# Designs tried in a protein design chat: VH-VL binders against Beta-1,4-galactosyltransferase galt-1 (galt-1). Part 12

Target 1, 206 residues: Beta-1,4-galactosyltransferase galt-1 (galt-1), of Caenorhabditis elegans (o16374r189to394)
Amino acid sequence: KMSICVPALFGNGYDAKRIVEFIELNTLQGIEKIYIYTNQKELDGSMKKTLKYYSDNHKITLIDYTLPFREDGVWYHGQLATVTDCLLRNTGITKYTFFNDFDEFFVPVIKSRTLFETISGLFEDPTIGSQRTALKYINAKIKSAPYSLKNIVSEKRIETRFTKCVVRPEMVFEQGIHHTSRVIQDNYKTVSHGGSLLRVYHYKDK

## First folded at step 4 (VH-VL)

Design t51 (from s02 with heavy chain N50I N59D L108F; framework fv_spartalizumab)
Fold by ESMFold2-Fast, scan of step 4:
Structure t51 (fold): chain C 206 residues (1-206), chain A 121 residues (1-121), chain B 113 residues (1-113)
Amino acid sequence: as target 1 above (206 residues)
Amino acid sequence: EVQLVQSGAEVKKPGESLRISCKGSGYTFTSYWMHWVRQATGQGLEWMGIIYPGDSYTDFDEKFKNRVTITADKSTSTAYMELSSLRSEDTAVYYCARHEYDSSGYPFDYWGQGTTVTVSS
Amino acid sequence: EIVLTQSPATLSLSPGERATLSCKSSQSVLYSSNNENYLTWYQQKPGQAPRLLIYWASTRESGVPSRFSGSGSGTDFTFTISSLEAEDAATYYCQQYYDTPYTFGQGTKVEIK
């Protein structure tokens, strides 16, 4: 059982095509449930229709998240709040939960291995509650046709300043945007792997 | 320009250990997998194992994992393959080969020149 | 372990003839997430290291002549040389890099008469 948490989404920077690609590609990898947090008031009609289609077909859990007015840090505050809510929704329900945005994908390096098999191997030590993965930027741009992993061309450098996590929800007390902040017991640990078995690919769309 | 240069020919006796080096140049050593493949005279290619120098992850074919060790020295951009308890059937040409980590479909693109190993008493 | 079986063992042909080589996998090497086959073809001449010709079952490596092509999907793959040149005399190997161990076929030897 694997799930994805997509933190607070606002209309700027995303479109219906990207949402379709994200949900379909992750479903192919064995992700059973995707939790998407949105401010419905800021979504265009095509994005609303796309999310409703997947929600009606039980492939996503769509959560309408409208922030009250705040003086500072509205985006950052919203993302942390939705990450916390999502962690709690998965505790006791999901074995592994991923925290990534619509432009980020966890991909096994050994192609015969499913994402679940790769993750299970990384969590073989039962005291590991969280795995941090450095980003690899992809120079490919998403075109109007659905994205294909066939033409992945990534930058050679690894981005270590920003990371994404996959966790055992039952072992995590506090999850941040880029790392796991606290585990629930002192003997549990958060670790980083060097990238030999699992990569996070991030699409630049500036 | 990418180049893999292997150590010279070896003559060994049964029961001894073999150590071969493969030095990479012209690319970022820690961003590519290094594979070891052997070929006995008149036989096909046989995959032995792999190392990712960036984190020292290794994997081996079941046939070799009791006898083979693969290591990498980041400072010299050199991978090493050691094979212990040598037998006459280990007589072969041994190759190192580079595999691009990020291309998702790009295989062994550059190969070393090969190291001839003869095991005889 | 994925087993690759190549046929025929040997082809003896004249310059200008078409060579067709087969490689069959015991298991699919198609990666569903990108719809690509993790199957590669190499050329090896005596005393030399293998040379990469085709990857993703059908994509030619840079610098490889257009007479070399690959096709197939899943478990059944074909390598073709449309018009043999004298320099094409070699043993050709298929390899899968879908799963470790990254196994090779036993090879097809192409001889020019």
Scores: ipSAE 0.022, ipTM 0.604, lowest interface PAE 6.5, mean pLDDT 80

Design t52 (from s02 with heavy chain S104L P107Y L108F, light chain N34D; framework fv_spartalizumab)
Fold by ESMFold2-Fast, scan of step 4:
Formats: C-alpha cells, structure tokens, sequence
Structure t52 (fold): chain C 206 residues (1-206), chain A 121 residues (1-121), chain B 113 residues (1-113)
C-alpha cells in the first residue's frame, strides 16, 4: 500500500551500509515497494552487490538510469526525470508514495502508531493530495549499529527550505524534488505538515 | 535557561470553567510538546492531554475529552489549558511539562511549578 | 490504555541501604525500530513538581547522582537506589510514553528511618 521513490543516485555520498539501513528500516515500517534509480557508473562494487541482492529478492525495484550528459551538468534534470517516472509507476497502484533519498527517513512521532496509521491520519481530508514535511538534520557522530535511530543526535534546527513529500499518486500531476508542483484537479490541495505526527530525518554526512 | 512558569492558584465553584497558562522561555517553543498533568491531594499523577505548538495538534485522555481544551500562542510562547463543568473531583495541582519526541532521550525534562485549583461551593 | 503497576506501595529503609522499586506494564513499551523502552522514572518530593531521573528505561538524566539506576525491558522494569541518602525520601513514579494516553504508575513512597 505504501511505496518509496528514491530519485537518481548521483555522486559519492552513499555507501552499502546506508543502503542496507534504508531498505531494512523502511521494510520494518511497512513499505511494500521501494523504487531505486541508479547510474551504474556512480556505484562502487559493494553498493552494486547490495542493490542486486535486494532486487533479486524482490524487496526493491532497481531501475538503471544513465544520463546522456555528464552528471555535474544535469543533476537537477536527472532527479526531476526519475521523480516523474516513479510517480507514473505508482499512479493507480500505490495508495501513498514517499519521495526521499537514502540518507532520509520518514518516522512517526507517536511510536504506538504505524507509519500507515500516521499517514492515514495526515490524509484524513480526502481532498489532500500531498503532505510536505520539513527535514531535521542528524549528526552522524553517534552512529546507530542495529538499523535504528538510537544514539543519533539530531540538530535542534528544523530545515524548511528543503522538504520531502508523501503523496497520493493518483492526485498528483507534477511532482518536484522538494514539493508537489501540480495536482490533477483544482479542488485537490497540497498541505505542509508542522511536524506533530511525522518527521523526516536527514543524515548530514558520512 | 529553560523555564516553565504557570499562572497562580484558582478557587472555583462547581459548574464554572478553569483556565491555566504556562509560559515557556529559554528554548524554541514550537519544537516541543506541552503536556498537562494533574495530581489530586495524596494521589498519583494523571495525564490530561498535550499540544504541539508548531501546528496545534492535540491529544487527550478520553475521560477529559469533552471538558478540556488545550491551546498555544506562538507569539507569547504560552500554552493554555481550559477545563469546563468543574466538579469537586477536579480539585488538584495542575502541572505543565515539555517534551521532545524526535531527540534521543528526554521525556518530561522540564515541569512548571504547578497551579493549585480548589473546586468547592 | 497501558496500565503501569508499581510495587511496593511504601519502602521504609535506613541510610546506606539499597532501595529496589518495581514497575510492570500491561503491554510491551519496547519500540522495535529504535530498540528503546519508552519508560521513564520521576522523583517527587512533597510540595514540588516531579523531577526526571531516568529515561529510555536505563539512561540517567544529566546531573542525577550515579546511585540512581534503571533496568528492564518490555513489561518489567526496576528502579534502584544503590545506597539510600536522607535526601532521597520521596515518591517515585514510572511513566510510559509508548502510547496515548500516557500513563503513570501509582507511585512508590520511599521513607528514610
């Protein structure tokens, strides 16, 4: 019922451990489909092996996306293209779709509630097509070993310039990297969530 | 210095309404939940409800749901608890307390000094 | 709702003795995603607001003396004062923050002879 779109993976900020943590934690939260867009030339051997393992075991859908031009010149265009492709793959299939990178996690604030229950609450109004959530940066100094957020110190500041969205894909016409750009009907709305029920945690560095 | 300062003692008659304030200082008011907890004389602590000031989302214990209203004013960093249709059983010390869900560790790390409320005819 | 049951109701001990307090939950307060127990201990002295001592079942709040400790997981929790001091006379409450409504135990009163 819930899916995640991970836009084109560019640069060298990721490693195999982060990919494993991302997939395992989201699977525990009830995510059934994870769409990962990769450029084979950007991945080290360990990352390729990890992604192949999860793809072969049907836990992710791995999509090879190779830019026709050099990545440093088309980063924005590449990510927007993969976001659009992923939105279309989920339209009519998935109830809620999240857009986040490997270093970002959507986490319920109320721990007794599942992610699905939390999202269902945020979408109580059936005209809401998109929920925009601000980031909170995580200081990677104290690392969590068993795929949890335990022992991770987050910064006190909430980042509103860079936000992430969860959407009902059938209601969205155009999805951006940080916001929903257009909904399908005029009476549908996009809403910014204040952080009471759902947080997005962003690992700042390695 | 983090501080929560509550309004003064109240004496009410049955059927009246109560309004208590809790002013936060020394921290980002909109980033912490504010809870209301009461304690009847010689009894234990009883959670009433909470509010997240950033978006005014509230939760309540069902036993207070139809009588309690919790609000927050971001401009003054002040939370309010209103309790209507007062009964003698509402005689208690009322506390506000803050907490941050998305940090490692603390639950109710800071408490107000308490507001004594007496409901009698 | 989650019910927390504390025992004993009262402990009367001499300075230097060990105080052991129990808190039992009607359901698990262990959250699997972060492997933390959403259980907290507070100290309340007469006429004062409660003071946070232990959070995440076993983590001591900054400034709290090392003689105070918490242990346990899931449904069974213990709070220990290894060597009781006169200033430790108070009522101690456990609280869960796993589910709403957030609930407290009925308290254990520690008296010093």
Amino acid sequence: as target 1 above (206 residues)
Amino acid sequence: EVQLVQSGAEVKKPGESLRISCKGSGYTFTSYWMHWVRQATGQGLEWMGNIYPGDSYTNFDEKFKNRVTITADKSTSTAYMELSSLRSEDTAVYYCARHEYDSLGYYFDYWGQGTTVTVSS
Amino acid sequence: EIVLTQSPATLSLSPGERATLSCKSSQSVLYSSDNENYLTWYQQKPGQAPRLLIYWASTRESGVPSRFSGSGSGTDFTFTISSLEAEDAATYYCQQYYDTPYTFGQGTKVEIK
Scores: ipSAE 0.007, ipTM 0.557, lowest interface PAE 9.2, mean pLDDT 80

Design t53 (from s02 with heavy chain H99L S103T L108F, light chain Y102W; framework fv_spartalizumab)
Fold by ESMFold2-Fast, scan of step 4:
Structure t53 (fold): chain C 206 residues (1-206), chain A 121 residues (1-121), chain B 113 residues (1-113)
Amino acid sequence: as target 1 above (206 residues)
Amino acid sequence: EVQLVQSGAEVKKPGESLRISCKGSGYTFTSYWMHWVRQATGQGLEWMGNIYPGDSYTNFDEKFKNRVTITADKSTSTAYMELSSLRSEDTAVYYCARLEYDTSGYPFDYWGQGTTVTVSS
Amino acid sequence: EIVLTQSPATLSLSPGERATLSCKSSQSVLYSSNNENYLTWYQQKPGQAPRLLIYWASTRESGVPSRFSGSGSGTDFTFTISSLEAEDAATYYCQQYYDTPWTFGQGTKVEIK
């Protein structure tokens, strides 16, 4: 099983269209569980309706969050806290867990390979607990259904300072937004790669 | 302006090795795959292999796996293709070409000018 | 490996005529996630590197004349030049970039009478 953790939503950049695209495209890639953390009081009616539809159809697990601390103690408006909660929910349940936002997609570089095959290859060494992948920024002009990547206009920009991770949940002790901070055993390792086998597409509105 | 500039023509004898360079400019070298494709006189195009300079990951066509080595030098934005144990059948024009896999399927958009290699006794 | 088979080997036509070239793949090059075919057409003139004309089976590269078009999906692809011009005399190659190793067809040579 593969799962995705979508940390707490913050700011304006998310709408019902992006949520639909995110869930549909990841479902096509073989993702079986998507954990979405939101404060429903901050969502518009369209987003609430979309999330309810997918939750009712068992495509996502929708989790309402309450911030324990308002500022400073919780980075990225609660994202670190929700990342920790999601990691724990996936331990013993899923084989691979991805950490990305609604505007980010993990996509195999080799088109003939499934996402699962690509991830399995990246975790060929059984001591690897985490893989870190650079973001590729894309100026996206995505139309409504049918959903596909063909309407994305690439800006030809890659960002190594901001990365996203896929992990084996059982091997990770502490997970951050951009990297795995601690693994459970000393012989487990975290690995970075330059995007040769796996890419994270990130939509940017300029 | 994107340019791929290859090293000059080579004349080799059977059994020797070949090393060709391809220097990229006008783009972020580490963000594009560099591929090597060859073409014998009057024949079709034949893919040999590629490298992703960002992490040095390589792929090769099975028929070249034992003889081809592809490397990249980030500091000079230059990719290299070395072919060993040369045979007369290796007489060809060798091209480098870039490809950005991480777009929605964009193909080989820029090619080097080609390097003519003649292998004869 | 994915094998691409082009036909015919040679087309000899007059200016103004329509050229139709075929490329058949041994397996599907349709990427299900974006519903696009990872099939490209290149033009190569003697002594020159290949020139990109069509990608995603039917998308024309910027600056390429409208008389060039591509169609097809999955395993069967067609490249068309609607009205041949003298400058179109070249060998045309299809190429798949769906899976490694990347492979090219053997080429179709278009000759102008």
Scores: ipSAE 0.012, ipTM 0.578, lowest interface PAE 8.0, mean pLDDT 79

Design t54 (from s02 with heavy chain H99Y E100D P107A L108F Y110I; framework fv_spartalizumab)
Fold by ESMFold2-Fast, scan of step 4:
Structure t54 (fold): chain C 206 residues (1-206), chain A 121 residues (1-121), chain B 113 residues (1-113)
Amino acid sequence: as target 1 above (206 residues)
Amino acid sequence: EVQLVQSGAEVKKPGESLRISCKGSGYTFTSYWMHWVRQATGQGLEWMGNIYPGDSYTNFDEKFKNRVTITADKSTSTAYMELSSLRSEDTAVYYCARYDYDSSGYAFDIWGQGTTVTVSS
Amino acid sequence: EIVLTQSPATLSLSPGERATLSCKSSQSVLYSSNNENYLTWYQQKPGQAPRLLIYWASTRESGVPSRFSGSGSGTDFTFTISSLEAEDAATYYCQQYYDTPYTFGQGTKVEIK
């Protein structure tokens, strides 16, 4: 069972179409639970209806998260709080948990392998609690239904290197925004991956 | 402490192949990217490619893609760069350099001492 | 590929003077999602490997003297040495890591009279 944590969603920058694309594509990859943290006051009516539809149909867990901000406020603590809450919700429930935003997708490099098969391979060593993966920026538009992984993996335009994590929740004590900060047991380890088996693609509509 | 040590100077003829080694010490070799950069005499720096030793994932500048091979040996903490079909224009100092993998530190913080390569008939 | 153009080619100054070096990019190296400029500055002395001085356009590497600073955003970047020392005679390169292939400027040579 695989899940995704989407931390601290802000309405400005996303729309109902992006939410549909994200949920549908990840469902096709075998993701069974998607935890979405929202500031309800920043969502438009279409986004609210879309999230309610998927929540009512048990495809997502929608968590209302309102963080008080000051002008020039710091969002770091808000994102860290939602990441921590999501980690705890998945401990003992989910085998693998991904941390990514609505415009980010974990995709196997070998197209004939499923996401689960790829992740299982990366966690073959049972002492690995966290896998950190390089992010590739793709300036490409995701096609509307029928949704297809071919649209995601067909082309790269801009390559910058950031990292995102997939973890075994039961082995992680503290999860950060871009990395796993602490594991629960001394012999557990965090490892990094350059992109040979798994990549994180960052997509934006212009 | 943290060091990259490269193999010694090479003299080659046109059409031959070159292999340079770069041994890392004082850090976790598999957790950092290793890049190769060259510099012709009196010229600027030119990026050739990189490898992530943890999974052997490589990237190359298209200019070198058909001639360059980059590999890494985890057991010896050593990266290798091979360049085939050498030309006089390949005469340069070749450097290996590491950088941090995460979003906080994409910079060449540690460099090898350089390997001087001369290609002439 | 992203092209970096440095100016001037050569700067000849006396100790204590301020050196200002320019680096211009053919396209923006500012990543809007994290608001970071993917630009670094290196110092290279004859016969030596380059030395990292500045990363993220303005962040000074540990152990680098405070007289070295970087500024700018997007396409226009400046590297400054506030008060030149004799040991600062070197060629300075800017480099982008926004996109592959990673590219370097042609360098600015700083000479001390």
Scores: ipSAE 0.036, ipTM 0.605, lowest interface PAE 6.9, mean pLDDT 79

Design t55 (from s02 with heavy chain E100G P107L L108F; framework fv_spartalizumab)
Fold by ESMFold2-Fast, scan of step 4:
Structure t55 (fold): chain C 206 residues (1-206), chain A 121 residues (1-121), chain B 113 residues (1-113)
Amino acid sequence: as target 1 above (206 residues)
Amino acid sequence: EVQLVQSGAEVKKPGESLRISCKGSGYTFTSYWMHWVRQATGQGLEWMGNIYPGDSYTNFDEKFKNRVTITADKSTSTAYMELSSLRSEDTAVYYCARHGYDSSGYLFDYWGQGTTVTVSS
Amino acid sequence: EIVLTQSPATLSLSPGERATLSCKSSQSVLYSSNNENYLTWYQQKPGQAPRLLIYWASTRESGVPSRFSGSGSGTDFTFTISSLEAEDAATYYCQQYYDTPYTFGQGTKVEIK
């Protein structure tokens, strides 16, 4: 029912342990498929083994993404292209799709509710195609499983310009890396200010 | 087709602030990183920082982080670099440069014409 | 930070001659997982902005003449102009993008006699 799109993984300092924690935590939250876009050539041996393990166990779909071609003046941004491809892969297949990186995760504000219950509540209005939530920055000094739960009480910063979305793929025409750019029908809505029920935490480390 | 056009030369006194603009055209401004690089007369190139105009995310060389501010205006396709507490050592030609590909390829495919900045008492 | 050292400081050659420029890195800029060197070469003429010539240590940018080439791996890199033209008189800089801050060599000035 729920999936995650992880856009192009380039030079961001992730290692095999971070990937394991991301996949395991989101699987526990009820995410059924994680689409990971990466240049396979940029992965170390441990990262390759980890991604292969989860791909072989049907927990992720690993998509080898190399910048397709070069031509001066042609508009292609790696992350935007992967976001578009992932949106199309989920259209008609997945009920809710999240767009976040390996250092970002969506967490229900009401602790007794599942992620799916929280998202279903946010989308009770059938004309809502997208929910946009502001980021909170967390100091990622403590590494323990579940990693994200150990650090959520150390919230330091709120950044409303940097937001992440959860969408109904069938209702979105154009998705950006931080917001939904266009919906399929004029009467469909994109909503900001979902922070009362759902939040996005961003692990900020060196 | 792709062009980066910078603002004109500046003459400043120590302690003042500098603001340089870089206007992009011929491409989707919000989809490419913009970098700032400077060069003192007869010296080599020095990277200062960058910005992704789509969301205003910035990175800086540690030596500039307390004095440099980089911003971008999507409506005018213009990036700005502001440098405060100017010193004579800040006398240089300042360039903006576009990142043509993400981290899978190469870094600076198009450069602005440069802005000459002189800081003297 | 990664330090790049270029040599020689100046090369004075005649048209048609081969120019060979060196760039040495204080640490490896080869990323073992993709087997690529994060090293780029630029040309800068007096009063002009730098121009991208070579990326990934050996890949020539579109529109760059075939006489320009790059080679090397890890810490030792070479930039070659196989047959100098008058228009090639410039300062050439190597740059690494393996780690931040991104750093440049001090340049090699190529003069045509």
Scores: ipSAE 0.000, ipTM 0.428, lowest interface PAE 17.2, mean pLDDT 76

Design t56 (from s02 with heavy chain H99Q Y101W P107Y L108F; framework fv_spartalizumab)
Fold by ESMFold2-Fast, scan of step 4:
Structure t56 (fold): chain C 206 residues (1-206), chain A 121 residues (1-121), chain B 113 residues (1-113)
Amino acid sequence: as target 1 above (206 residues)
Amino acid sequence: EVQLVQSGAEVKKPGESLRISCKGSGYTFTSYWMHWVRQATGQGLEWMGNIYPGDSYTNFDEKFKNRVTITADKSTSTAYMELSSLRSEDTAVYYCARQEWDSSGYYFDYWGQGTTVTVSS
Amino acid sequence: EIVLTQSPATLSLSPGERATLSCKSSQSVLYSSNNENYLTWYQQKPGQAPRLLIYWASTRESGVPSRFSGSGSGTDFTFTISSLEAEDAATYYCQQYYDTPYTFGQGTKVEIK
């Protein structure tokens, strides 16, 4: 059982059509639940309708997250709080949890393998609690849906500063935005992956 | 102490292949990228490519893509760079250099001592 | 590819003088998401491997003397040695790690008179 944690969202950063594509494609990959954290007062009507549709159909768990407006560093603090809440919701119920945004997709490099098969292989060593994967940027030359199916050209650049993780929730004590900060036991480890079996594609609007 | 130790000087003829090694010690080999950079006599530095030893993922400059192969052996903490179809223009000092995986640290913080390669007939 | 152009090619200075080196990029190496410039400066003495001095355009590597500094953003960068010492005679290279292929400037040679 695989799940995705999408950190706190603020304002109208994403088009509803891209959210639909994100949910549908990840469902096809074998993701059983997507946890979405958002300040629902900040969402436009089309986004609210889309998220409610998927929530009512049990494809997502929509969590209303309201941050104190006048707190210093509130964006970073809010991201860490939602990541922590999502980790705890998946502990004991989900085998693998992914941390990525709506414009990011975990994709197996070997096309004949499913996402679950690829992830299971990466976690074959039972002491591995977390896998970090570098980003590859995709230039979004085509802006009409289906977005990801039309933009297949990736840049050569590998972004290792802002990576994304897939974890075994029961083995992680503290999860950061870009890396796993602490594991539950000293003999558990976090491993970085360069991109030979699994890649994270980040779709850019420019 | 962190050290990168490269194989010794090579003298090659045009058309031959070059294979040089870079052995890392004093750190977790699989947690750092290993880069290959060359420098012709009196010229500047030229990046050739890199490898992440943890999963053997490689990147390289397109002008070398048909001639360069970069590999790593986790059991010996050694990276290798092979350059085929050698030309006189490949005469240079070849360096390996490491980079922290997440780029939060230093870019090319440790370098090997260099391997002098001469290609002549 | 991103092209880095360094100037001047050579600086001939006396001990105690200020050395100012320029590095210009053909495109911005500032990443908007983290507001960091993906630019480094290296020192290379004859017969030796390069030595890292400055990263993120202005952050000094541990153990590097305070007389060395970096500044600039986007496409225009400066490397400064505030009071030149005899041991500073070397070629200095800027390098970008914003995009592959990673590229270096052609170098500025600093000579002591």
Scores: ipSAE 0.016, ipTM 0.580, lowest interface PAE 7.4, mean pLDDT 80

Design t57 (framework fv_spartalizumab)
Fold by ESMFold2-Fast, scan of step 4:
Structure t57 (fold): chain C 206 residues (1-206), chain A 122 residues (1-122), chain B 113 residues (1-113)
Amino acid sequence: as target 1 above (206 residues)
Amino acid sequence: EVQLVQSGAEVKKPGESLRISCKGSGYTFTSYWMHWVRQATGQGLEWMGNIYPGDSYTNFDEKFKNRVTITADKSTSTAYMELSSLRSEDTAVYYCARHEYDILTGYPFDYWGQGTTVTVSS
Amino acid sequence: EIVLTQSPATLSLSPGERATLSCKSSQSVLYSSNNENYLTWYQQKPGQAPRLLIYWASTRESGVPSRFSGSGSGTDFTFTISSLEAEDAATYYCQQYYDTPYTFGQGTKVEIK
């Protein structure tokens, strides 16, 4: 099984179209469960309807996460808390868990390979608990139906220093937003993947 | 301006080893795959293998796997292809070509080196 | 290994005529996530490196004349030159970049009479 953890969503950065695209594309790639953390009272009606539809059809687990207090500098801790909760929900249940946002895709480099086959190859060494992959920013517009990569038009790419992770949940003690902070045993490894087999794309349509 | 510049022509005897270079300029060397393709006189194109300089990951066609070594030097933006146990059938023009994987742009081999002529004869 | 078969081996035509080249793949090179075919066409003139003309089966590379076009999906692909010019005399290769090893067709030689 593969799953995705989408950390706490606060503010107005996402719309229903983005949610549909994210869930449909990841389902197509073999993701069996997507954990989405939101404050549902702050979502618009279209977003709530979309999340309800996928939750009712068992494609996502929708978790209502209310930040206790909103002050300058508290946002980061809210995301870290949801990442921790999601890691624990997947421990002993999911073989591989991805940590990414709605505007991010994990994509195999070799097109004939499934995402699961690609990830299994990256974790062939049984002591590897975490893989980090560099994030590439893509400036793109969505031109037609929202649930297909063919609807994204790339305008420019910018390489960043941020990374995103896929992990074996049972081997991770502490997961950060951009990296795995601690593994549960001294002989377990966190590895940085150079981009030869797996890519992470972050697109912005503004 | 993107350029791939290859080393000069080689004349070899059967059983010897070949090493040719391909220097990239005008782009981020570590972000593109570098492929090696050869072409015997009057024949078609034959893919030999590739390397991703960012992590040195390589792929080879099984025909060459036991004789070919591909490496990359990030500091000089140069890829190398070594072919051992040369035979007369290895007489060909050898090309390097760059490739960026991208699900959104789909570029294949967009820039090629000028080619290195290799003659293997006794 | 994906095998690409091109036909015909040679086309001999006059300027202004239409050239149609075929490339057949032993396996589909269509990637379902973006609905694109990972099939490319190159032009090679004697003594020169190959030149990219078409990628994603039908997308024309910048600077390539509009008389060159590509079509097809999955396993059957066609490359067309709508009105041949003398400068188009060359060997044309299809290539797949869907799976390793990356493979080329054997080429179609286009001769101008």
Scores: ipSAE 0.132, ipTM 0.664, lowest interface PAE 5.2, mean pLDDT 81

Design t58 (framework fv_spartalizumab)
Fold by ESMFold2-Fast, scan of step 4:
Structure t58 (fold): chain C 206 residues (1-206), chain A 122 residues (1-122), chain B 113 residues (1-113)
Amino acid sequence: as target 1 above (206 residues)
Amino acid sequence: EVQLVQSGAEVKKPGESLRISCKGSGYTFTSYWMHWVRQATGQGLEWMGNIYPGDSYTNFDEKFKNRVTITADKSTSTAYMELSSLRSEDTAVYYCARHEYDSWSGYPFDYWGQGTTVTVSS
Amino acid sequence: EIVLTQSPATLSLSPGERATLSCKSSQSVLYSSNNENYLTWYQQKPGQAPRLLIYWASTRESGVPSRFSGSGSGTDFTFTISSLEAEDAATYYCQQYYDTPYTFGQGTKVEIK
């Protein structure tokens, strides 16, 4: 019932371990499919092997994407195009679609509730088409620690400047990178969640 | 720096309502849960409920939920706890405490108010 | 509701002795996603608000003396004071913050002889 669109085009800065952590954690939370848009020519061998493993096991849909422009392309055009493609792929197929990058995780605040239960609660009002959630940065406890949930220390501030969305795909007309831009009907609404029930954790890189 | 300041002592009669405040300063009020915990003389700590001021979401211990109301005012960085239908067993010291409550910041109640003594007697 | 049971109710020890306090949870407070235990230890002296000592079952709060330590996982937790000092006379509470309602143990009173 739930899927993730990774709207950022795949580039450098991510290693295979971070991708494994992303896919495994989201699978544990009940995400049934992750749509990943990538320029496969820019991936190293470890990345290709990792993504192929998950694609072959039907946990992800890997979509090879290169800019179709005749001249020098701008990355945000590619990201918006992939967001649109992903939204359409999920319309009529998934109940809730998340838009987040490999370094971002939607996590319920109440540990006894599943991600699906938390999201269902946030969408109690059937006219809500989109929920926008604030970011919270996370850092390793040890300066050189490898990626590990056990070693993560959450910063004590919430970043409201940049947000991430979970939507009902059939209710959204235009989805942006940080917010839902347009809904399909006038009585549908987009709302902001303050962070009490759902957080988006973002790895803070130097 | 970070400080939680509670309102002064209260003396109430059975059947009345109590309203006490907790003013936060030195931090972003809307980013932390505010909890209310009470302690009767010679007894242990008892959690009553909490509020997340950023969206006013509340949780309560079942034994208080029909008598307790917790609110927060973002403009004054102040949380309020109201307890109705007071009984003599509500005589206690009431504390507020802030908390960064989420799945990854396992940080506990790090700052507490000084406590508000409440006496309910006839 | 998660119930926390502390033992013993009271410990009477001399300065320099080791204090060992137990806290048992009716269900696991280990969160699988980050593999951390959501259990905290507080010190409370008469007339004062509780003071945070240990969180995540074994992580010492900044400024807390090294003689205080916590251990355990899941449902069984221990709080230890390796060498008691007179200032450690207090009631110690465990608390879980895994699920609401948040609950405290009944406390262990540590008395110095």
Scores: ipSAE 0.209, ipTM 0.679, lowest interface PAE 4.4, mean pLDDT 81

